VH-VL binders against o74379. Designs and how they scored, part 1

Every score and structure here is a prediction.

Target 1, 220 residues: o74379
Amino acid sequence: MSFQQRFARALDVGYKNFLSKDAVRNIFAYDNHLRGLVQKECKIHQTPYRVPSDLMVQSASDPARANLFNYSSQLVNHDFFFSGLISPERPSADADLGAINLKPGIDASFGSFGELKSQMVDVGNSVFGDGWLWLVYSPEKSLFSLLCTYNASNAFLWGTGFPKFRTNAIVPLLCVNLWQYAYLDDYGLNGKKMYITKWWDMINWTVVNNRFQATRIESL
Below, numbering starts at 1 at the first letter of every chain, in headers, positions and changes, except where a header shows other numbers; antibody chains aren't numbered by Kabat.
ipSAE, averaged over its two directions, is called F for ESMFold2-Fast, E for ESMFold2 and O for OpenDDE. V2 adds 0.75 times the mean of E and O to 0.25 times the DockQ between the complexes of E and O.
Where letters were taken out, [cut] stands.

## First folded at step 5 (VH-VL)

Design a24
Fold by ESMFold2, look of step 8:
Structure a24 (fold): chain C 220 residues (1-220), chain A 123 residues (1-123), chain B 108 residues (1-108)
Amino acid sequence: as target 1 above (220 residues)
Amino acid sequence: QIQLVQSGAEVKKPGASVKVSCKASGYTFTYYGISWVRQAPGQGLEWMGWISAYNGNTNYAQKLQGRVTMTTDTSTSTAYMELRSLRSDDTAVYYCARGPRYYDFWSGYFDYWGQGTLVTVSS
Amino acid sequence: QAVLTQPPSVSVSPGQTASITCSGDKLGDKYAYWYQQKPGQSPVLVMYQDSKRPSGIPERFSASNSGNTATLTISGTQAMDEADYYCQAWDSSTAHVVFGGGTKLTVL
């Protein structure tokens, strides 16, 4: 199933109390435009087309393919962002259980979910220019933290270093799109704080907890 | 309890195909990949490739390129490996293993393994 | 493609320390992983990212990786540790997983 098909209901009705259907359609139209640009860049550089996450990794260290990285990185982030939202079709009752499971770690890292919300709103509203705000987890430090990435920078590659010396390695759990195209239609240039505040209420904490649980490793 | 359960043993003739299934339980299937590793009798482990249930990406060992197809069915939390144009030297135990993860979808290591599926290719 | 070389066998007496080596060109620049496989069983991850031990693996298992060589060390070796051991790394040039040839550990 295509990205458009996976979010067909959101394209039809939007996200109640968060994003109108027209705002959602505009974001997805840009996503589709980026997919066209990715295919063009793959042809230019004789890079076989693959899923955006592969193209992002393959182009990350290659200045000649910077456009391919920028476009594929945004596609990865769009998917991560929308996949983290409560679905307009089937709001998850398990979102509360995910938050309960995360509470000890969130409390240890931020003091409370209320403080996490306050920090995400304040930090997100303070971002100058376009970018993304992330909740991330460090297995080595056993701590959650916030990360800003600007423009096409991507939390999935931050601290990875491919194979070694990843003392700053992080696992992305959640993001919010702070590019102006995400909030301009419904909130205006001066409504970024309200956009982030409304986004907070749409977080699917079951998804966030599932992402966190994927960091676990255990033998038989 | 995390578990990978594979389909049963198969006997095939040269030139045939085999499709091995790997059903996952006890974790959220779509945040991980499934790797396939085979072991010929008395031999070591040989990596065949992997598929990510997160993004649909596949990566096949070069020596098997063109003969292998890996797929997933997220509705049943099941991965499949199909090997075509079988030869006698494809006789092996075929394992599925969990990995990579959604956040390292280009590489990985394998923390849970299926029980293995013996595929015998003889005339 | 990278090649990981292990000795075919290692023998130790019960209670002694076993060392199993894995050699590859600049292997210390990669993470090394170790698997144990007992006869008729699936492999089990016993060490990851050079020196980290998964939950449930006894503390007598340790590992290191530097230069061209990764080493799995089992102190106080027991009869139940008798198994085949495989090292594994990621080869970024081919985007492939590579296993060593395996080492049969015998406890006499």
Scores: ipSAE 0.491, ipTM 0.747, lowest interface PAE 2.1, mean pLDDT 88
Fold by OpenDDE, look of step 8:
Structure a24 (fold): chain C 220 residues (1-220), chain A 123 residues (1-123), chain B 108 residues (1-108)
Amino acid sequence: as target 1 above (220 residues)
Amino acid sequence: QIQLVQSGAEVKKPGASVKVSCKASGYTFTYYGISWVRQAPGQGLEWMGWISAYNGNTNYAQKLQGRVTMTTDTSTSTAYMELRSLRSDDTAVYYCARGPRYYDFWSGYFDYWGQGTLVTVSS
Amino acid sequence: QAVLTQPPSVSVSPGQTASITCSGDKLGDKYAYWYQQKPGQSPVLVMYQDSKRPSGIPERFSASNSGNTATLTISGTQAMDEADYYCQAWDSSTAHVVFGGGTKLTVL
């Protein structure tokens, strides 16, 4: 499903038992605002408009383009977040099938899916300020772990050796938006924990598994 | 066992469009992207762009922005590259290649290549 | 836009060591890749991530990348190694893949 399709569907029905239509509207309103800001920054810096991922990468090391980086990075994170969710109405039960394939690794890394959930909820709830919480996989270590990034930073550009040392270091598998605008409408200022708890039930583990399996490539 | 098989040679007039296909086999199609690289006669390799078969994300060379469209059909494990407004300097062998994974698009590389498709643009 | 510069041609006698350079601004901070292309054939990946050799590529192929220069080295060069070689890297400023101009390796 394309971003536009997800956007349209989410605006239409919301995410059942997770985000109301109004909450989704506000989230995507912010997203649209960011797109506008990206356009403005592109003009300021005489940079051709590109997809947010490209803009994020090319602005990451330029202090003069800090705004462009932040706006584009947030868009990337936003897309990754929503693309990891089941459909708003959860019409299919097969969205959880991927969890079976992830179980050995998750068990090895966290003990159980239950433990992973507990940790994500607790860690996410403990985060002060705006940011993102990620489940990432290290192909080299064959290990799953949690990563917290603040503001618009993300796991894709994580590390000090980007881009050279980024490859195969960590692979983002899923993330949850910890920005206040993501949960205030439905959960309030003290509702972050419940927000993350409900988010867990909306994870498309098939998508997560596909992302995980993509790390397992044929040896060159 | 991994193979990329491209469509046959094309002859086009200036101003026309061409759509080249690349059928992938031997691996999970959605785990990778497909990149397109062209080579004019006697010239070097030119990167055209990349598409993720996983999420549909694309990255096109600036030179071709607005003129090229890359798509994938996951049901047939086929990638397509359409180049519009063809001109004589678009004459080249066009290659598809298994490109980076969706999370590796920062470090693009190509480990398997199609056999190439000659596209000739002539009046 | 970042440019990768290669010598247009390199010649070696059989058994000698061939070195093909690829120069770019801060290329050593990025991964370099190398491709071999023989006449009428598709390119073949011969080196990835600076110095890693894909399966099937002879051990006589090696590579390094530091500073502004990546180098492909072919020890004990054989006639079959005669081909065009292209370096490739990702341009962080444009978010595009860039190829070198290619080097024709002739085995005399």
Scores: ipSAE 0.272, ipTM 0.773, lowest interface PAE 2.2, mean pLDDT 90

